# VH-VL binders against NAD kinase (nadK), part 58

Target 1, 268 residues: NAD kinase (nadK), of Syntrophomonas wolfei subsp. wolfei (q0aze0)
Amino acid sequence: MKIILVNNRFKENTEKKAQEIAGQLSALNVEVIIDNGLDEPYAGTVDFIMVLGGDGTMLRAARRYGQRAIPVLGVNMGTVGFLSNIEINELAEYLPLILREEYSLEARMMLEVAVFQQQSLLTRVFCLNELLLRSNSPRMLSFALEISGQKLEPYRGDGLIVSTTTGSTAYSLSAGGPIADPQLDAFIVTPVASHIINKRPLVVSPEREISLHLLEEREAIIGIDGQIKMDFGAENRVLIKRAPHPLLMVNLKAKPFFTSIDRSLQRQ

## First folded at step 7 (VH-VL)

Design C29 (from aa20 with heavy chain V50I; framework fv_ragifilimab)
Fold by ESMFold2-Fast, scan of step 7:
Structure C29 (fold): chain C 268 residues (1-268), chain A 122 residues (1-122), chain B 113 residues (1-113)
Amino acid sequence: as target 1 above (268 residues)
Amino acid sequence: QVQLVQSGAEVKKPGASVKVSCKGSGYTFTSYAMYWVRQAPGQGLEWIGIISAYSGDTTYNQKFKDRATMTVDKSISTAYMELSRLRSDDTAVYYCAREGFLDYSPYGMDVWGQGTLVTVSS
Amino acid sequence: DIVMTQSPDSLAVSLGERATINCKSSQSVLYSSNNKNYLTWYQQKPGQPPKLLIYWASTRESGVPDRFSGSGSGTDFTLTISSLQAEDVAVYHCQQYYSSPWTFGQGTKLEIK
């Protein structure tokens, strides 16, 4: 068995904890690759991915490895998030189940985001939460939204979010989007500070293709999961589709989504 | 090893069509896009188009858009390029080439087929 | 369309000496977001398909000898062979893939002097 341990080297004690866990796994004849975010993703075949950290670390792991159809377990290192399944102090209890492959998998849709320069592909990334189109200056954007060939009335405002159902509780929520059951596959299209007061969030089929382009020359950026930024100009087009593979999240214990989000919203 | 193997040489008369095949092996065919490029005798390289082996989505050089058709058959890991209404100046070696992809970005054509000579003469 | 222009059209260099080939694009091929130039160099020997040599203007493809190097950014690019060997005799092509249609330079024929 070969496992990738994904950690965030910028958080205190995570590197030491990753080394400790790697040592424990090696003692059980498990090969361990540590991914601390500095190098390219590991290119070899692996059986399991263990993410040590919070939701941000899981988003990075999903972007790097989510399309490989490999089980991914979120192990929380501090604060409870939406993407972790167990706490670090529970790992020893669950490790035998992991090694015997005695767990269930939950599929979470991902986005495929492709940015083009006059039909030439510049960048293709996969993400778990969302794409954000936003102005990179004080000026509002004017942009076109097309859904599966259907051209909507132009948008005017600060931007637009295209989110997965998993991402419904991230930036889309802050911009006024709905909370979605992450077991559903759908795109959530949420305007950001639209000048047109009646622009509503849209919930659309995951089979649809969404494209965006600017109608006027503006400084804009495309943000991916709040972690990647790409310049976006009037000669660019972004195409958003459901990614070929969902992220396969490991369930070792029940994590009730609705009660968790309900408590989180009451604290805000 | 990763390789692309193309169909054999063709001789066609003006007005005919030619269909060149390109079979991939040694990699996950549907994870890569495929370029089609040609080279007339003693001339430089000219891009015809690109097709995603995953989606079948195509982008054509405007010069060839009305005559070229690119397709893929995922079941046999094969890409095709058909060029219709052939002219004598379509005489060239036609290549398929795989798009290299790294760090979320394409980086060029990393694996090339051996080439297919298409001769168009009256 | 982005026009790619190579210079010189042909070049004769003695074994062991440095060869330099230039490529100029009519428009920048630098993608500011990732700071990469969408510019490649290919080596083509007689009767063979082109072979990828350098990508992103300066990154050497796996298996390519370290005597080959690429440099430049935006619109002006150079391929350098620090010490020419007999097997380096070939036509060298630059290509941009920043904007469709993807375009190639006319090629530079490298010969032994």
Scores: ipSAE 0.535, ipTM 0.803, lowest interface PAE 2.9, mean pLDDT 90

Design C3 (from aa20 with heavy chain A33Y; framework fv_ragifilimab)
Fold by ESMFold2-Fast, scan of step 7:
Structure C3 (fold): chain C 268 residues (1-268), chain A 122 residues (1-122), chain B 113 residues (1-113)
Amino acid sequence: as target 1 above (268 residues)
Amino acid sequence: QVQLVQSGAEVKKPGASVKVSCKGSGYTFTSYYMYWVRQAPGQGLEWIGVISAYSGDTTYNQKFKDRATMTVDKSISTAYMELSRLRSDDTAVYYCAREGFLDYSPYGMDVWGQGTLVTVSS
Amino acid sequence: DIVMTQSPDSLAVSLGERATINCKSSQSVLYSSNNKNYLTWYQQKPGQPPKLLIYWASTRESGVPDRFSGSGSGTDFTLTISSLQAEDVAVYHCQQYYSSPWTFGQGTKLEIK
């Protein structure tokens, strides 16, 4: 058995804990590959991915490995989040089930984001939460939104978010989008500070293709999961569609989504 | 015109706490990590911690973990660093700084606040 | 923790001459998988915050004059100013971002001779 152990380079405690866990797994004849986020994703075949950290670390793991159809387990290291399933102090208890493959999987849709310059593909990335198109200057953006070839009236404002249902509780929520059941597959299209009063969030089929381009020369960027930044100009076009594979999240322990989000909102 | 603007100088007595603010403008606040760094008079730079303005995830230097608290308020594009149980050796200029990110990789602190002088004296 | 050591503590160089500042890390900051050194250089003028000069040991930040260059790999790094100008008088700091906690060198004060 071969496991990728993903941790966060920003978290000193996760580096130390990753080394401890790698030692424990090695003692059980499990081969461990450590990914702390600084190098290229491991290119070899693996059986399981264990993510040590908060939601940010899980988002990185999903971008790197989510398209490989490999089970991914989120192990919380102290920061309350939505993407972890068990706590670090519970890992020893659940490890025998992991090694025996005795767990269920939850499929979470991902976005495929392709940025073009004219007809040439510049970049292709996958993400779990969302794409953000935003202004990188004091000027608002004017941009075109197409959904499966259907052109909408131009958008004007600070930007647009195209989110998965998993991302509905992330930046889309802050921008006025709905909270979505993660069991649903859908794109949520949420305007950011739109100056057109009737631009509402849209919930559309995940089989649709979403296209964005600027209608005016502006400094803009595309943000991916709040972690990747790409320059975006009027000569660029972005195409967003459902990624070929969902992220397969390991479910060892029931984690109630609705009561978790309710508690989170009450604590503010 | 990316800017980080920090709150003004503070004078505190030992045992008190101080909360420094850092307001971002000219960029999408939630797309970047925010670092906190301090510099005692005539000395080098010392890292306190980093926070994701998007997720709120924090990482602290162990030296400060029991006294420092980093938070963000996305609605006003502002990061905060609170340091409790102040000692005279906490007298320093405190900086916030944004982490630059290029092609999936962090590359350093590309934009800095002007600094906030915190003086701790009896 | 990775310890960063700069040398010299202070340096006086004549205008137009080459200035060289060294930075050593107690362990390698080279990430083998992407062949990048996670090492930055900052310039700090009196009363101002630090300014990013060089990242990934040798990549110059946008807007930084080409007289500034970084070199080195693994544990030994050098910042070079090929032809010193008056505005280059500052304290220079190296930093590693390979492993938490992020650590800085003690700083090198560069003065005109």
Scores: ipSAE 0.000, ipTM 0.408, lowest interface PAE 13.6, mean pLDDT 85

Design C30 (from aa20 with heavy chain T59Y; framework fv_ragifilimab)
Fold by ESMFold2-Fast, scan of step 7:
Structure C30 (fold): chain C 268 residues (1-268), chain A 122 residues (1-122), chain B 113 residues (1-113)
Amino acid sequence: as target 1 above (268 residues)
Amino acid sequence: QVQLVQSGAEVKKPGASVKVSCKGSGYTFTSYAMYWVRQAPGQGLEWIGVISAYSGDTYYNQKFKDRATMTVDKSISTAYMELSRLRSDDTAVYYCAREGFLDYSPYGMDVWGQGTLVTVSS
Amino acid sequence: DIVMTQSPDSLAVSLGERATINCKSSQSVLYSSNNKNYLTWYQQKPGQPPKLLIYWASTRESGVPDRFSGSGSGTDFTLTISSLQAEDVAVYHCQQYYSSPWTFGQGTKLEIK
């Protein structure tokens, strides 16, 4: 068995814990590859991915490895979040279940985001939460939104979010989007600063293709999962579709989504 | 070893069609885009089109759009390019080439087929 | 369309000496978000397909000798062979893949003096 252990090298506690866990796994004849985010993703075949950290680390792991269709387990390091399944102090008791493959998998849709110059692909990223188009200046954007070839009325405002159902509780929520059951597959299209433009959030089939381009030369940014930022100009087009593979999240214990989100909404 | 193997040389009359095949091996065929490029004798390289081996989506150079058809058969890891209504100036070596991908971005055609000479003469 | 222009059309260089080939694009091929120039250099020997040498203007492909280097950004690019070897005799092509249609330079034929 070969496992990738994903951590954040700039958090010393997570780095030390990753080394400890790697030692434990090696003692059980498990080969461990440590991915601290600095090098290219490990190119070889692996059987399991263990993510050590908070939601941010899971989002990074999903971008690097989510399309390989292998189990990914989120292990929380003390942060509050939605993407981890077990706490770090529980890992020792669940490790035998992991090694015996005594767990279920939850499939979470991902976005495929491709930025083009004409028809030339400049970059393609996969993400778990959302794409955010926003202005990088005080000026509003004027942009075109197309859904499966259907050209909508031009948008004028600060931007737009295209989210997975998993991402419904992230930036889309802050912008006025609906809370979605992450077991559903759908795109959620949420305008940024919806009170300025008379546009409503849309919930659309994950079979749809969504494209965006600017109608005027403005400074804009495409944000991916709040972690990657890309300049976006009038010469660019972004195409968003369902990624080929969902993220396969390991479920070792029940985590009640609705009561968790309900409590979170009361925290300001 | 990663390699692309193309079908053999063809001799065609003006007005005919030719279909060139390109078989990939040693890699996950559906993970890469396939380019088609030609080179007339003593001339530079000219792009014909590109096809996604995963989706089958195609994009053609406008010069060839009305005559070229690109397809993929995933079950045998083979891409095809058919060029119809051949003219004498279509005489060229036709190449398939795989697009490399790294750091979320394409970086160029990293693996090329050996080429297929298509001669169009009356 | 982005037009790629190489110079010179042909070049003769003595063994062990430096060879320099230039490539100019009519528009920038720099993608500012990742700071990469979408420009490649290919080597083509008679009767053979092109071989990738340099990608993203300055990154050497695996297995390509250290004597090959690429430089430049935006619209002006250079391929340099620091010490010409006999096996380097070939036609060299630059290509942009920043904007469709993808376009190639006309090629530079490199010969030994």
Scores: ipSAE 0.356, ipTM 0.726, lowest interface PAE 3.8, mean pLDDT 89

Design C31 (from aa20 with heavy chain T59N; framework fv_ragifilimab)
Fold by ESMFold2-Fast, scan of step 7:
Structure C31 (fold): chain C 268 residues (1-268), chain A 122 residues (1-122), chain B 113 residues (1-113)
Amino acid sequence: as target 1 above (268 residues)
Amino acid sequence: QVQLVQSGAEVKKPGASVKVSCKGSGYTFTSYAMYWVRQAPGQGLEWIGVISAYSGDTNYNQKFKDRATMTVDKSISTAYMELSRLRSDDTAVYYCAREGFLDYSPYGMDVWGQGTLVTVSS
Amino acid sequence: DIVMTQSPDSLAVSLGERATINCKSSQSVLYSSNNKNYLTWYQQKPGQPPKLLIYWASTRESGVPDRFSGSGSGTDFTLTISSLQAEDVAVYHCQQYYSSPWTFGQGTKLEIK
């Protein structure tokens, strides 16, 4: 068995804990690869991915490994979040179940985001939460949105979010989007501060293709899961689709989504 | 081992069509885009188009868009390029090539087929 | 369309000497968001398909000998072979994939003196 341990070396001694866990797993004849985010993703075959940290670390793991159809377990390191399944102090209890492959999997859709320069592919990334198009200056954007070839009336405002259902509780929520059951597959399209025309959030089929381009020369950026930032100009087009594979999240412990989100909203 | 194997040489008369196949092996076929490039005798390389093996989405060189059709058959990991209404100046070696992808970006054509010679003569 | 211009059209270099091939694009092929130049170099021997040598202007493809190097940024690029070997006799092509349509230089034929 080969396991990748994903951690963030700059958060709360997670590197030390990753080394400790790697030692424990090696003692059980498990081969361990540590991914602290500094190097390229491990290219070899892997049986399981354990993410040590909060939601941010899980988002990075999903981007790096989510398309490989490998079980991914979120282990919370003291930061509250929605993407972890167990706490670090529970790991020893659940480790025998992990090694015997005694767990269920929950599939979470991902986005495929491709940025083009005059139809030439410049970059393609996968993400678990969302793409954010926003102005990189005090000036608002004018941009075109197409959904499966259907051209909508131009948008004008600060930007647009295209989110997965998992991302419905992230930036999309802050921009006025709906809370979605993450077991559903759908795109949530949420406008950011529309100026001239008030636009409503849209919930659309995950089989649709979403295309964005600027109608005026403006400074804009595309953000991916709040972690990757790309310049976006009038010569660029972004295409958003459902990624080929969902993220396969390990479920060792029941985590009631609706009760969790309800508690989170009351604490704000 | 990653490999692209193309169909054999073709001899066609002007006005006919030719369909070249390109079978991928040793990798996940649907994860990569496939380029089609030709090279006339003694000349440089000329891009025909690119197709996503995942979606089937295409982008054609304007010079060829009215005559070229690129398709993929995912079930047999094979890409096709059909060129219709052939002219004598379409005589060339036709290549398929896989788009290399690293660090979230394409980096060039990393694996090439052996080439298919298409001769168009009366 | 981005026009790619290679120079020289042909070059003869003695064994063990340095060979230099230039490639110019009519507009920048640098993607500022990732700081990568979308410029590749291919080696093509007679009767064979092109082989990828250098990508992102300066990154050597796996298995390519250390004597091959790429340099340049934006619009002006160079392929260098530091110590020419007999097996390096080939036509070398540069290509941009920054903007559609994707375009190639005309090729540079490298021969032994």
Scores: ipSAE 0.309, ipTM 0.713, lowest interface PAE 4.2, mean pLDDT 89

Design C32 (from aa20 with heavy chain T59K; framework fv_ragifilimab)
Fold by ESMFold2-Fast, scan of step 7:
Structure C32 (fold): chain C 268 residues (1-268), chain A 122 residues (1-122), chain B 113 residues (1-113)
Amino acid sequence: as target 1 above (268 residues)
Amino acid sequence: QVQLVQSGAEVKKPGASVKVSCKGSGYTFTSYAMYWVRQAPGQGLEWIGVISAYSGDTKYNQKFKDRATMTVDKSISTAYMELSRLRSDDTAVYYCAREGFLDYSPYGMDVWGQGTLVTVSS
Amino acid sequence: DIVMTQSPDSLAVSLGERATINCKSSQSVLYSSNNKNYLTWYQQKPGQPPKLLIYWASTRESGVPDRFSGSGSGTDFTLTISSLQAEDVAVYHCQQYYSSPWTFGQGTKLEIK
């Protein structure tokens, strides 16, 4: 069995804990690869991915490995998040189940985001939560939104979010988007501070293709899962599609989505 | 281990069509885009188009858009390029090539087929 | 369209000596967000398909000898072979993939003196 341990090198305790867990797994005849975010993703075949940290670390793991159809387990190191399933102090209890493959999997859709310059591909990235188009200056954006070739009336405002259902509780929620059941596959299209009064969030089939381009020369940024930033100008176009593979999230214990989000909203 | 194998040489008359195949092996076929490039005798390389092996989405060089058709058959890991209404100046070696991808960005054509000579004689 | 121009069209260099090939694009091929130049160099030996040599203007493809190096940014690029070997006889092509249509230089034929 080969496992990738994904951790955040910039969290003091996390790398030390990753080394401890790697030692424990090696003693059980498990080959371990540590990914602390510094190097390129591991290119070899693996059986399981264990993510040590919060939701941010899981988002990075999803971008690096989500398209490989490998089970991914979120192990929380402190603050409870939406993408972790067990706590670090529970790992020893659940490890036998992991090694025997005695768990269920939940498929979470991902986005494929491609940025073009005059039809030429500049970059392609996969993400679990969302793409954010936003102004990088005090000036509002004017931009065009196309859904499966259908041109919508132009948008004016600070930007737009195209989110998965998993991302419905991230930036899309802050911008006024709906809370979506993560078991559903859908794009959620949420305007950011729209100047147009009737621009509402849209819930769109994941089989549709979404494209965006600027109608005026402005400084804009494309953001991916709040972690990657790309410049976006009037000569650029972004294309958003359902990624070829969902992220396969490991479920070792019940974590009811609706009661969890309800408690989180009350705590705020 | 990663290899692209193309179909054999073709001789065609003006006005005919030719369909060149390109079979990938040793990698996940649907994870990479496939380029088509040609080279006339003694000349430089000329891009024809690119196709996603996953979606079948295509982008063509405008010079070829009205005559070239690129397709993929995922079940046999094979890409095709058909060029219609052939002219004598279409005589060239036609290549398929895989698009390398790293750090969220394409970096060039990292694996090439052996080439298919297409001769169009008047 | 971005026009790629190579110089010289042909070059003869003695074994063990330095070979330098230039490539100029009519428009910048630098993507500022990732600081990468969308420019590649290919080596094409007689009777063979092109082989990827250098990508992102200066990154050597895996398995390519370290005597090959690429440099430059924006519109002006150079491929250098520090000590020419007999196996390096080939046509060298530069390509941009920053903007469609993707375009190649005319090629530089490298020969032994």
Scores: ipSAE 0.029, ipTM 0.618, lowest interface PAE 6.7, mean pLDDT 88

